# Designs tried in a protein design chat: miniprotein binders against p40896. Part 32

Target 1, 331 residues: p40896
Amino acid sequence: MLMPKSVALLRIRYTLEAALARGFTTVRDCGGAEGFLKAEIRQGSLNGPRLITCGHAISQTGGHGDLRSGALPASAFDSCSCHFGQVGVVADGVPECYKAAREEFRRGADFIKIMGGGGVASPTDKISNKQFCDDEIKALVDVANSYHTYVTAHAYTAEAIQNCIKLGVKGIEHGNLLDERTAELMAELGCYLTPTLVTYKVMGSDQFSAFLGPENSRKNTEVLYKGIDAMKIAQKKKVKICFGSDLLGPLYGYQTQEFRIRGKVQTTQEILLSATVTPAEMNGLGDKLGQIKPGFIADLLMMKSNPLDDITILDEPESNILFVMKEGRIY
Short names: E, the ipSAE of ESMFold2; O, the ipSAE of OpenDDE; V2, 0.75 times the mean of E and O plus 0.25 times the DockQ between their complexes.

## First folded at step 22 (miniprotein)

Design aa3 (at its last look DockQ between E and O 0.41; V2 from the best seeds 0.00; counts 0 for: pTM O .732 < .8, other shape alone 3.566 > 2.5)
Fold by ESMFold2, look of step 22:
Formats: structure tokens, C-alpha cells, sequence
Structure aa3 (fold): chain B 331 residues (1-331), chain A 80 residues (1-80)
């Protein structure tokens, strides 16, 4: 337990309100935000973004979502960590994978998140690890298909990515070490990539690098170094790219810095589409979100300047966003 | 002062059909304020841009009210 559940819930309220004020009207959470939060936001008991959730990330024993060994601060900065204590659930073998995925859907998940490869901050794995056997991944995909949704996977390396997408995984989180062959396959299969470079920049900074152990610091450096190049490859090969930051707790405010980092690789139009149209499409909401159009949900930002002229104004929301509308309500 | 000049943008991108309906709906809004309110709307690379002039002894007070009315107008058009 990282903190009492009641204290964690109070801090999540603040985090959600702040994210909405920064202009994030919809957030997809890849671990720890359980489905009951969606109902509370809908009812108005919590002010915050619309949530698309997976519940818990599903991991093998000793995998990236298995936090039973390691310091809480290190696990809190992992790309898949959350605020509710337990980040993931462990499932080994096909029957346990069926049950784990079904349990997340029973609790209100919109999609399934799995650990398809090793992580930076997790205590007992390597970035090079392939995680889960093929029959386990196929089982998780089969469950998601029966609920008419998708599986997305944490994976850094070309080998882990290719294994996942060949088995029907629709999305890849991070993908920092992908190569051109992998990007070609992702584009061919219509897969989505969600890079999250800001988390590695923050975790590698002087103020936060001490939270990583020597092995995790080395892992973080490797993925940071390669991540920008991987985005260039993905963009060149026409991979569908979504916007993500993968920041936890008190670091969530750094999420807008991802806009600046992407400015080095993508045009402003590409970045804005990656934060609006493309993720709406991935989540089956392409007819409802991401545009100002009749019949779409009124999620709007009123801004002092045009983000197409200067993407960095989105990294300065306090200075540049005048009003936020979500579902027709001004916040 | 007695005059306020405002330039603002609304994100995300707008369809051409909604943009045209917005222009027509603004004509009705401007009739309520007459010469005290000037509003121009353009679409720049798919993004709505408003240029607003408020010439009134209460221009500063009206500033926020006008911006919120424009926001609500877009919402009403999306509901159609």
C-alpha cells in the first residue's frame, strides 16, 4: 500500500482537476485508475477529464507490472504506475489470463493493458525481456475481442513489439527501441504507437535520477537516448501516433512538456492530431471527439494564440488557455 | 478603458459547415449590442479565430461575458 486508499483518492481529485485545467479533456489511463472513477466524474462528484481506463495492467510473475520487490518511489515513476497502490495484477498461464482480463472488464475497464516487455523501474526484469508466452497474449487478445475492444502493450524493443502485434495487440506504449522493420509492420497492421518521452527526460534529470537504482538508471538512459530517433522512424513510416506522457502523481504537471519534445520530430498539425483525432479513433470515439463538428461532444479550448503557429503554448497552459469546455460545461 | 480589443482562438479543428453556421449566428448576436460590439470570425488552417472589439463604458466587465457567449454559441451549433 503506497498510502491509505482514502488519502490516495483525495490526491487523485486534485490531480484530475489540474489535468482538466491544463486542457486535457480526455485521458486514457494505462494502470491504476479503476472504472468507478468514470462514474464519479460523470455524476459531477469529481471534476476531471473523461477517463478511458484499463483498471490494472496485467503482468506475468516477475514482470513489469509485478511490484512485489522494489522501492515505492522507483515504481511510482514507471511508465505504467498509478496512484492507487497496486499498479498491476499478476496472471500466469492461459486460464489466469482469461480471468484477469475478464475481471478488469467486470470492474469497468474500456481496454486491456499488458506488459509485453521489461520495464525501466521494475525490480526483476530487463528491457530486453519478452514477457508472456504467445498463448497467454493470444488469450488476452481473445478476451478483449469478445468485449469489442483492444489490448495495448508496454514494450520497448523491436522483438517485443513485433511479437505482440503479430498476436493481435492493437497498441504499443512507449516503443523507444523500435526499428524501421517494426514500424513498417505496425503501419501494415494498423497498430497505434503512444510515445511518452517526457517521463524519461524527467526521470533522468538531476532532481529525480536518485530515485532510480543503478540498473534502472541505466535502463532509463538507454530508452531516453533512443526515443527521439524511434519517433522519427515511426513518423516516417506513417505509424498512427497518439499523444502520451506516462507521468505519475506529483509529476503529472510535467505532462505538457511532451508537446515541446514532439516539436523536434513532428509538425504542429501532426502533434495536435496525435492528441485529438488519432486517440479518439483508437478508442472507438472517432465519431464523437477530437473535432468541432455537428454531433461531436463539445470539448473545447479557448486560447490566446494559435497552437498551429507555436506548439509550445500548450506547454504553458496557465498563460495561454482562457477557458476549457468539456461536454458543454465551462471549467 | 472604454474600448477592449481581443484576439482569441478555439481548438480543436472546425468543420467548414459549422464554421459557416457560426458566422451566420454571430450576425444575430451582434444585433443585440449594435455599434458597441464588433466580432469577426475566420478559420485559419482549420482553427477558429475571433477578433473582437468592445466599445463601451463597461468594456472590461463585458469582456469575459462576450467570450463565454461565443463559447456557448459554438456548443449550441455542435448540438445541432
Amino acid sequence: as target 1 above (331 residues)
Amino acid sequence: GDEVRIEIYVFPGVSPELAERLKEALKELKKEFGAELEVEVRVENGIIRFEIRIDSPEAERLREEILMLLFELIYELMEE
Scores: ipSAE 0.667, ipTM 0.891, lowest interface PAE 1.0, mean pLDDT 82
Fold by OpenDDE base, look of step 22:
Structure aa3 (fold): chain B 331 residues (1-331), chain A 80 residues (1-80)
Amino acid sequence: as target 1 above (331 residues)
Amino acid sequence: GDEVRIEIYVFPGVSPELAERLKEALKELKKEFGAELEVEVRVENGIIRFEIRIDSPEAERLREEILMLLFELIYELMEE
């Protein structure tokens, strides 16, 4: 959903503070968060989690990151969109992919996000679509590698996932339709899976029935029930799994429900590692974040109840977190 | 009759060395609070588990103080 940048800016402070209060000391944004937010948080002008950002998700024309109406030609959208927050940018062909990735890095991206397959919330694509040609993905990977970082891809299908990871993509967002063979390959290649089950649950609820149009609602239903199975398969095959939620706009408040959902397929310890050690490693911060050791950044939760006994405790942070420490400061 | 059992968990990525340092710190609480404290520490799968038995009428109040002490010690260790 295109939101005016002004409105997004008004809401961002609350969103960041609320995420921190829920116990998230670091958050990875996979599309839309601008690099300046990181500076503001580091300087203390904003209180929030440490941000790891990709800038805009890079998508092909008509891809998951292209939210333009299919009823109008591309020329209809050539006007200045600088007033709108965008999750994605469109890049077609190797030269445009080079430029798009380099621009995100120029603006302070820590990694690159691509749309490697079709999505739920996009108007003009199908979940079954493989997005980008091989040379385009390789171009994006090559640029990211030159900056000593990774590419992660939005991908649901086994085909889209395999295509991405064979070309050097190191992360898969969602992966709801992965199969055993795909999971084996992910584990072999050291690819990270970030399931985001809560987003489908919330968007599919009666409360938010109007959030998706009819076609997107159908797509949402398709991936919702498959996501649990995908998690089981990924866990069985020892895929590296990160914690994720992928909630948009007003849905951010449901972030902690991911813990509850994952409790059906992962042990509490596995879930907690997916929210600490594993994502730190994925982001090249395994020697600084996610563990309680000398020389690590003092990101700590003090809790009155033990989430190791019941992961759902983390779905009720207001009742169970005594305080959050980030970089040695209590919030 | 006034024995209270406290369990504290530290996770993840903790070492046996850290566990021992924290255990020693907890023993000093006996001197500070005049309570009889028994402390057992286990380290498994990157989790430190403290089992603390307090034989004191103030055992419940000591729970919060013990937690805060451990937190401070952990923080100090991380800042080394």
Scores: ipSAE 0.565, ipTM 0.834, lowest interface PAE 0.7, mean pLDDT 90
ESMFold2 (binder alone), look of step 22: mean pLDDT 73; pTM 0.641

Design aa4 (at its last look DockQ between E and O 0.91; V2 from the best seeds 0.00; counts 0 for: pae E 3.8 > 1.5, pTM E .604 < .8, unsure alone 68.817 < 70, SAP 70.598 > 70)
Fold by ESMFold2, look of step 22:
Structure aa4 (fold): chain B 331 residues (1-331), chain A 80 residues (1-80)
Amino acid sequence: as target 1 above (331 residues)
Amino acid sequence: GDEVRIEVYVFPGVSPELAERLKEALKELKKEFGAELEVEIRVRNGIIRLEFRIDSPEAERLAEEILMLLFELIYELMEE
C-alpha cells in the first residue's frame, strides 16, 4: 500500500512509458498521479502520455479512498502518508472538503475525483454505502467550479449516481449498477460515464481472484455481472461514454483488454470515439485533441490493421501498432 | 496480376476541410506515380476512405512508401 517515493517514481515512469507504447497518448488519472508528473512530461524530462490528473481521490472517513484497517487509529494515514504513492485523502465536513479540493488544485490537479459510493477493493465499506453528505458534495463541486473544471465520482449504485449528478458532479466512474431512469437523468444533465469492465473481469478470474479478500471478492463478482448490462443501458439512453480501465498496480498491462470487452456492447466506431472524442470533450479539450482535423494536436496511431473491422487488434498493440505519435513526435 | 491494393481509413472526427486538402495533395502524388498508382477518395459518416491500387513490380515497396507519405501528409495538414 505505502511505498518509498523513489520506488513509486520508478514504477510510475515504467507504467507511463508502457502506456504510451500501447497507444495511449493521453491518460486521465483518477488517483495516484500527482500534478508534478504532468509538468515533467510536458518539459520532456519523462516520456509518457499527456496527463490529466486529480492528484488524490477525496473520500470520507471509512469510505472507498480510506484504505486504513478498521483496527487502526484515525491518524494512521496522516502521519506516514507518502502523497506520491497514495491514491486517496480523507476529508469530513464542508471545511475539510474545501481544503482537500483546494490542496489538490494547488498541487496541479486538473479536476477533482471523489468517492460517491462504496468500492470493491477497500477494507471497510460496502458497495451499497452512500458516501458524503449533500453539503460535502456541493462543497467539492463549488471548489471545482471556482477553478473552472469539474468533479467526477466513483459510484456503482443508481442512488449514489443520482445523488452525485443532481448536486453538479459531471462524471461517474464505473456505474456498474446503473438503471434506466438514472441513465436518462445522466443523458439529460449531459453527464459522462466511464465504465471500467476489464478490472472486474481480471480480478474475478482464477488467476487473480485470490488478490482480493473474501468480502472484496463478493463485491467484485456482483459488479462484474452487472457492469455489461449497465453499459448497454447507458448506450441505449445516449449517455456520453468514455473509455477507462481502472487497473490496479501490476495489472496495468491488461488495460487494452477493455477494447475487447467493449466489443460485446458497443460498435467499433462507438468504442473508438469513447477513447478519443468523448473524453477530450469531457476535459475541455474537444477543440484540440481526439480528432484528426487541421489545428488539432498531432496525436496519431498508425496501425497494421483496421480497428473498425476488428476492435480486438487494439488489444494486441505490440503486433498492430506501427507508430505512436504524440504532439508530432514519434515514440 | 502483381497489383497491390491498400484501403486506408482516417478517423475520428474528420472535417470536410481535411478531406478537400487530402484530395488536392493526393493529386500530386498520383501525378508523380502515373499509371502505376490509382487512388480513390470517399468520405462517408465522418470517415475518409482512401483506396490505393498499385500495379508495379515493386508494388510492396511502393505501398510502404505511399503509407509513409500519407502519414506525413496528415501530420503536416494537422499542424497548419
Scores: ipSAE 0.272, ipTM 0.702, lowest interface PAE 3.8, mean pLDDT 80
Fold by OpenDDE base, look of step 22:
Structure aa4 (fold): chain B 331 residues (1-331), chain A 80 residues (1-80)
Amino acid sequence: as target 1 above (331 residues)
Amino acid sequence: GDEVRIEVYVFPGVSPELAERLKEALKELKKEFGAELEVEIRVRNGIIRLEFRIDSPEAERLAEEILMLLFELIYELMEE
């Protein structure tokens, strides 16, 4: 859903401050956050987590990042979209992929996000769709490599995941339908998996039953139950796993529920590492973030209760976090 | 007796250097608080565990002070 940029801007401060208060000192955005936000946070005009951004997720026509109504021709949407915030941009073919990726980097992206398969919340695709041709993915990877960074892909199916990672994609977002063979390949190639189980749980709840249309609700149900199994498989095969939530708009407040969900399939240490060391490594910050060591950036949580005993403590940050330190400053 | 026990866990990124620096600091802390404070430090599986035992009529207050001092110490060590 397209949101007016003005409305998004009004909500940004609260969203960022709330994420920081929940204990997130660094957040990776996989589509929609503009690069200027990073500067504002660094300068202190906004209080929030350090942002790692991709700009817009790059998608094919009719892909997961293409939220245009299928009832209208493409020409109906040729007007300026400058007034709307969007998660994705459309690029078809190698030249457009080059341009799209370069534009995101020009705008301050730290990495590239692509839609490598169909999604839940998109109107015109199926989860089973493999998105982008091989040459398009390779083009996006080549551009990212030239900037010494990575591509991550939205992908659910084993086919979509394998296709992406064989072409040099270094991250998989979601991965809910991965199999053992796919997990083995991910581990072999050093690919990072970022499960986002909470988004499906929340969107599938009675409270938010109207958030998705009927077809999207069906797709959501399909991936929700598979996601836990995918996590187990990934863990078993020693895939590098990052913490993620992928919550949209008003759902951001449920970020910490991911800890509770993961507690069913991961140890507390594994979960905490997925939220510290592993994502720092993925983003080339392994020597600066995610550890309490001399010479590391002082991002710290002081907690009155020990999450190592019960991971659900992190799902109640208001009760358990005494304070959050980011870059040596207490918030 | 007015005994307070505090367990503090530091995670992740335990280094031998951090552990040694903490041990040294804890020795100084023990000198300051004297016989009223017992401190144990253990490093296992990438976690530093600190255990404080305070035997004092002011054990709760002292516990809070120790926790704050420990936090400041860790912060200072990171900023080096």
Scores: ipSAE 0.583, ipTM 0.858, lowest interface PAE 0.7, mean pLDDT 90
ESMFold2 (binder alone), look of step 22: mean pLDDT 69; pTM 0.569

Design aa5 (at its last look DockQ between E and O 0.50; V2 from the best seeds 0.00; counts 0 for: pae E 1.7 > 1.5, pTM E .683 < .8, unsure alone 64.438 < 70, SAP 76.486 > 70)
Fold by ESMFold2, look of step 22:
Structure aa5 (fold): chain B 331 residues (1-331), chain A 80 residues (1-80)
Amino acid sequence: as target 1 above (331 residues)
Amino acid sequence: GDEVRIEIYVFPGVSPELAERLKEALKELKKEFGAELEVEIRVENGIIRLEIRIDSPEAARLIEEILMKLFELIYELMEE
């Protein structure tokens, strides 16, 4: 490992406190956040957003969440500042999928994250890969249903998205290569899309593009340019859209830039709803979070400027957010 | 002029029923403010806007405390 465990724990503390200060009172983590962090935040011994967690993302051997590249040393993830530990676990076949999903719920997960298609940063897959067989996806969905929650899937291509949502997957992370027919199906099935455009912008920047291998850099470039068009398609077809950034480790500081990027394609009202009401609904919290309303949890921002007039003020939180309230406590 | 006017916004969106109760509850809270400070609430496109008038630079040092009291008032109304 490149850093002491004590430094890694302090890094996680800083990351969570900074996210809360930027106005994120609830964060949904799709891999790496463990139950002890959620418990410490709930108890008040650690300042941070409310966490909605999946524990580990579940992948098959050689899939996007299988980070065992023969070309990368095991410590490469420590140097990428993986903050919360192992991001994914491997499960092959129906019995292993049952067990992996149940283990995540045993460890305190609120939902299940799976790899439904290939990714950009993984060492062994292509963006066009089909992940998991249909029976494996159905098994994961069945377990999530038995816990009265959902499965969300990493997927970029129309084919991967359609495969997942036809089998009962509720959410799609990224979706950069979404087409109109797939968006129609997502809307028909009541599925949620969480675009994460900022991560591809940052990973493609001069500062970070050299950290990707040549194949991953090419995959990243492909999805960066198509992601804005996919979000326009999703809006036109009335897909439920949530706010997300999917930033890895030290990149969390860039998360507010997603507001600015979305300002190019969504109205301010659409963006604000995607960060409040829609994700609360997705997570079964629509009667508790996302609005200032009697009986709701008091998660509030006090700001100098009206985000309805200019959404970019949310990408300038240090200048525009005066106070953050979470669960009635001012931070 | 010798007064300062400040606009503060509270996010996320507010329900109409809570907004009306906030306006009514503010009437009682205003009795606790000094004569140099006035607070008015409006709701603009579902967003709470707090309009604060400060007649004296000396009173401005209390603005943080007053904003926190207003925040707490909103919290209490959410608790019902």
Scores: ipSAE 0.544, ipTM 0.836, lowest interface PAE 1.7, mean pLDDT 79
Fold by OpenDDE base, look of step 22:
Structure aa5 (fold): chain B 331 residues (1-331), chain A 80 residues (1-80)
Amino acid sequence: as target 1 above (331 residues)
Amino acid sequence: GDEVRIEIYVFPGVSPELAERLKEALKELKKEFGAELEVEIRVENGIIRLEIRIDSPEAARLIEEILMKLFELIYELMEE
């Protein structure tokens, strides 16, 4: 979604503070968060979760990160877009992929996000599309490796997932249409899956029925019902699973509903690990975050009720969180 | 009665050593607040469970203080 940067800046403080209040002490952004936000949070001028950012998600022309109208030629969009916040940037070919990834790192990215397949909320692609050629993905992976970090990919289909992970992509966002063979391969390669079931649930609800156009609504419905099955398969095959929500703009408030949805397919302990230990490990912070040990960063929740008994307690943070500690500071 | 029972779960990655340190600290609250405290610790599947029984006319008041103390203790232990 394109939003004026001015509007985004007006909302960002509330968004970050609200996420922290919901108990998220670290958040990974997979497209759109600018690197300067990390500095503001570290300095204490902005209160919020610790951010791990990729900058812009890198996409091919007509890919999931390309939100341009297909009704106009590319030349119609050559004007300055500096006033808009964007989730993605377009890069075609190996040289542009090198440049795009390097630019994100220059701007302070911690990892690279790519669009490896078609999406729901994009106007010109199909879910069934495999996005990027092999050499483009490899180029992006090679750059990320040179910075000693990873690439994660948006991908729904088994084909798109397998293509990405065989080329060195270490994360899959969503994965709603994965099969058993794909899950096995993900586990073998140590790939991380980040399901985001709540985004489809919310966007598909009556309240937000107008959020997606007709075609995107159809695509959303398709992946919504498959996502639960994908989670079951991934869990069965012992894929490393991270917690995620992938909510856009006004929908951020529904982040905690992911806990409730996952309770249908994961144990409470598995869900909690997916929101602590596993994502810390994925991001190279397994020795600093996600556990209560000497030498670890003191990110803690004190809760009125025990989420181990009922994971849905985490979906009601306003009633159940007593204290949030981030880096030893209580908020 | 004036007895309050509290169960506290610590997760994940807590050591038995941490649990014992917490237990000792909690027992010292008896001296501080004049309360009778019984503390049991169990470690199962990487989760520490603390069961605290408070037998005091001020048991209800002590709950908040115990929780804050526990939170501070965990923080201090993590900063070591």
Scores: ipSAE 0.501, ipTM 0.825, lowest interface PAE 0.8, mean pLDDT 89
ESMFold2 (binder alone), look of step 22: mean pLDDT 64; pTM 0.498

Design aa6 (at its last look DockQ between E and O 0.50; V2 from the best seeds 0.00; counts 0 for: pae E 1.8 > 1.5, pTM E .708 < .8, other shape alone 4.314 > 2.5, unsure alone 61.515 < 70, SAP 83.811 > 70)
Fold by ESMFold2, look of step 22:
Structure aa6 (fold): chain B 331 residues (1-331), chain A 99 residues (1-99)
Amino acid sequence: as target 1 above (331 residues)
Amino acid sequence: GDEVRIEIYIFPGVSPELAELLKEALKLLKKEFGAELEVEIRVENGIIRLEVRIDSPEAERLREAILMLLFELIYALMEGDPEAIERALRELKELLDEL
């Protein structure tokens, strides 16, 4: 993840162009894509989906978005002249949280991503860690509210999720260890869940397990087996569910396998809504995107078969999508 | 002669209002032009299903162009731009006249 900025940009370009070809006309990025990419796509210098971006994910020192090794001094993160291509930035304390969130909005972010709990791939945390103090989360939410948008949080455990959403966080990324009470609270508060089951399936496979170190492999195994159960609970409790994949680097081509995995839990209609209407609503675009309707933006797929009859068609886009239209342009 | 029949599905879900607008536009295509092409629309669980019948070997070679223009007709209807709708219908007629 600590690759040169120019290499990170080229991989983002390839990933976005491929995602559009697979039928994703709008993509929300939760770390690594900066606001200038939206202008490049609009101007046509980059073919890709419409972007909704947070710029950099915001983390505390030693949290999931802090990718510095433990051997580096704390100042190493601040010594760079720019943050392009970095997944996250570090902020500790209320004033730094204000500044970090405002900086991402200044650079073109549409929402704020925070680390509400520990992760699998980061070097210095545990899944069970509570990130950020309450006043830091409130500060980040206050900034997002002043820009009329939202905070979404990385969180796996019921405790981390409940803490975030009670403080005004609108979305939860992953949520693999949520329980029934947490799902009830999410539904009551109108929060959104974005499960990302494919990343754990792929990262745990024999083909790709080498991308994780021994400790991260154990973390990944824990969340892999619980993720299906958590989605069943969320579905039963009518949590608003969005489509997501959280795939890294060479794994980007697996994003459509999320459709198949969700077929074990959701109906085809529920899966399609999670990829269209629900995320449009989350991002304040529910009166512009997600349907074929007069006055809506023309993001359309022409397909050989009806995905409502067989959701696996969407995991075979090269065989099943004839044309992709984004904003009235055919690709 | 042999007919070529293809079924095409347009995603995401469609409003009933847009579906009726598309039905009316397609009636104009058939009524005014007498095309070797017939397009029939159904809405199944909110998804547009187009049944395209091509009754000419020469018209069949234009299949991709016809489908693309039908796709652009849907776009024009979403915009509600009468000039764009008329242009899409005219281009379909001109494509078939070039047979």
Scores: ipSAE 0.559, ipTM 0.829, lowest interface PAE 1.8, mean pLDDT 79
Fold by OpenDDE base, look of step 22:
Structure aa6 (fold): chain B 331 residues (1-331), chain A 99 residues (1-99)
Amino acid sequence: as target 1 above (331 residues)
Amino acid sequence: GDEVRIEIYIFPGVSPELAELLKEALKLLKKEFGAELEVEIRVENGIIRLEVRIDSPEAERLREAILMLLFELIYALMEGDPEAIERALRELKELLDEL
């Protein structure tokens, strides 16, 4: 959804404060968060989680990050889009991929996000599409490696996932249609899976039935049910799993429902590790974040109820969190 | 007597070091406070479980304050600030002496 940049800026304070209040002391953004937000949070002008950002998700023409209407030629969109928040940028070919990735790093990205396969909510692609050619993905990976960081890819299908990870992509976002062989390969290569089951649940609800058109609603239903099975397969094959939600705009309030959904597949400890240790390691912060240990950053939740007994306690943060500590400061 | 039991779970508490520091600190406190304070620390599956038992008629009313002071001690040990550790232990001792 294209939101005016001004409206996004008006809402960002609340969004960040609410995420922190829900117990998230660090958040990774996989498309759209501008690098300046990190500086504002570090300076204390914004209260919120520590941000790890990719800037814009890099996509091919007609890819999942390309939200342009297929009814109009590309030339119809050559006008200044500076008024809209963008989740993605379009890059076609190796030189454009180099430029796009370098530009995100220039603007303070910590990692690169790519669209490696088709999406649910995009107008011009199919879930079954592989996105980018091998040389384009390799170009993006090579740039990220030169900055000593990783590429993560949006990918649903086993084919798209395998294509990305064989080319050096270290993260898979979603992965809802992975198979056992793909999960084995992910575990072997040390890839991280970030399931985002709550986004499909919320978008498929009656309350948000208008959020997706009929075709996108069909796609959403397909990936929702498969996502639970994908999580079971990934867990069985010992894939490194991160916590994720992938909620957009007004849906952020449902972020903690991912805990409840995952409770059907993972143990409480596995879920909590996916929200602490594992994502810290993925982001090169495994020596600083995600553990209560001497010399680690004091990011803590004080809770009156024990989420180890029932993970759904974390889906009711208002009732169960006494306070959130981030970097030794209570909020 | 009115026994108050406080149980704290620390997770991911993957540091045996933190558990040992807590154990040492609380053992010192126990020696000063006496028989009315029992402390047990267990580390299992990356979870630190801290159990505190206070045998005092007034222990229940102080439960919340004790929990907060134990948190401050954990935080101080995590930060590695010896002055903060000493303060947290002193405050905890003072609170326990009011029991």
Scores: ipSAE 0.616, ipTM 0.839, lowest interface PAE 0.7, mean pLDDT 88
ESMFold2 (binder alone), look of step 22: mean pLDDT 62; pTM 0.477

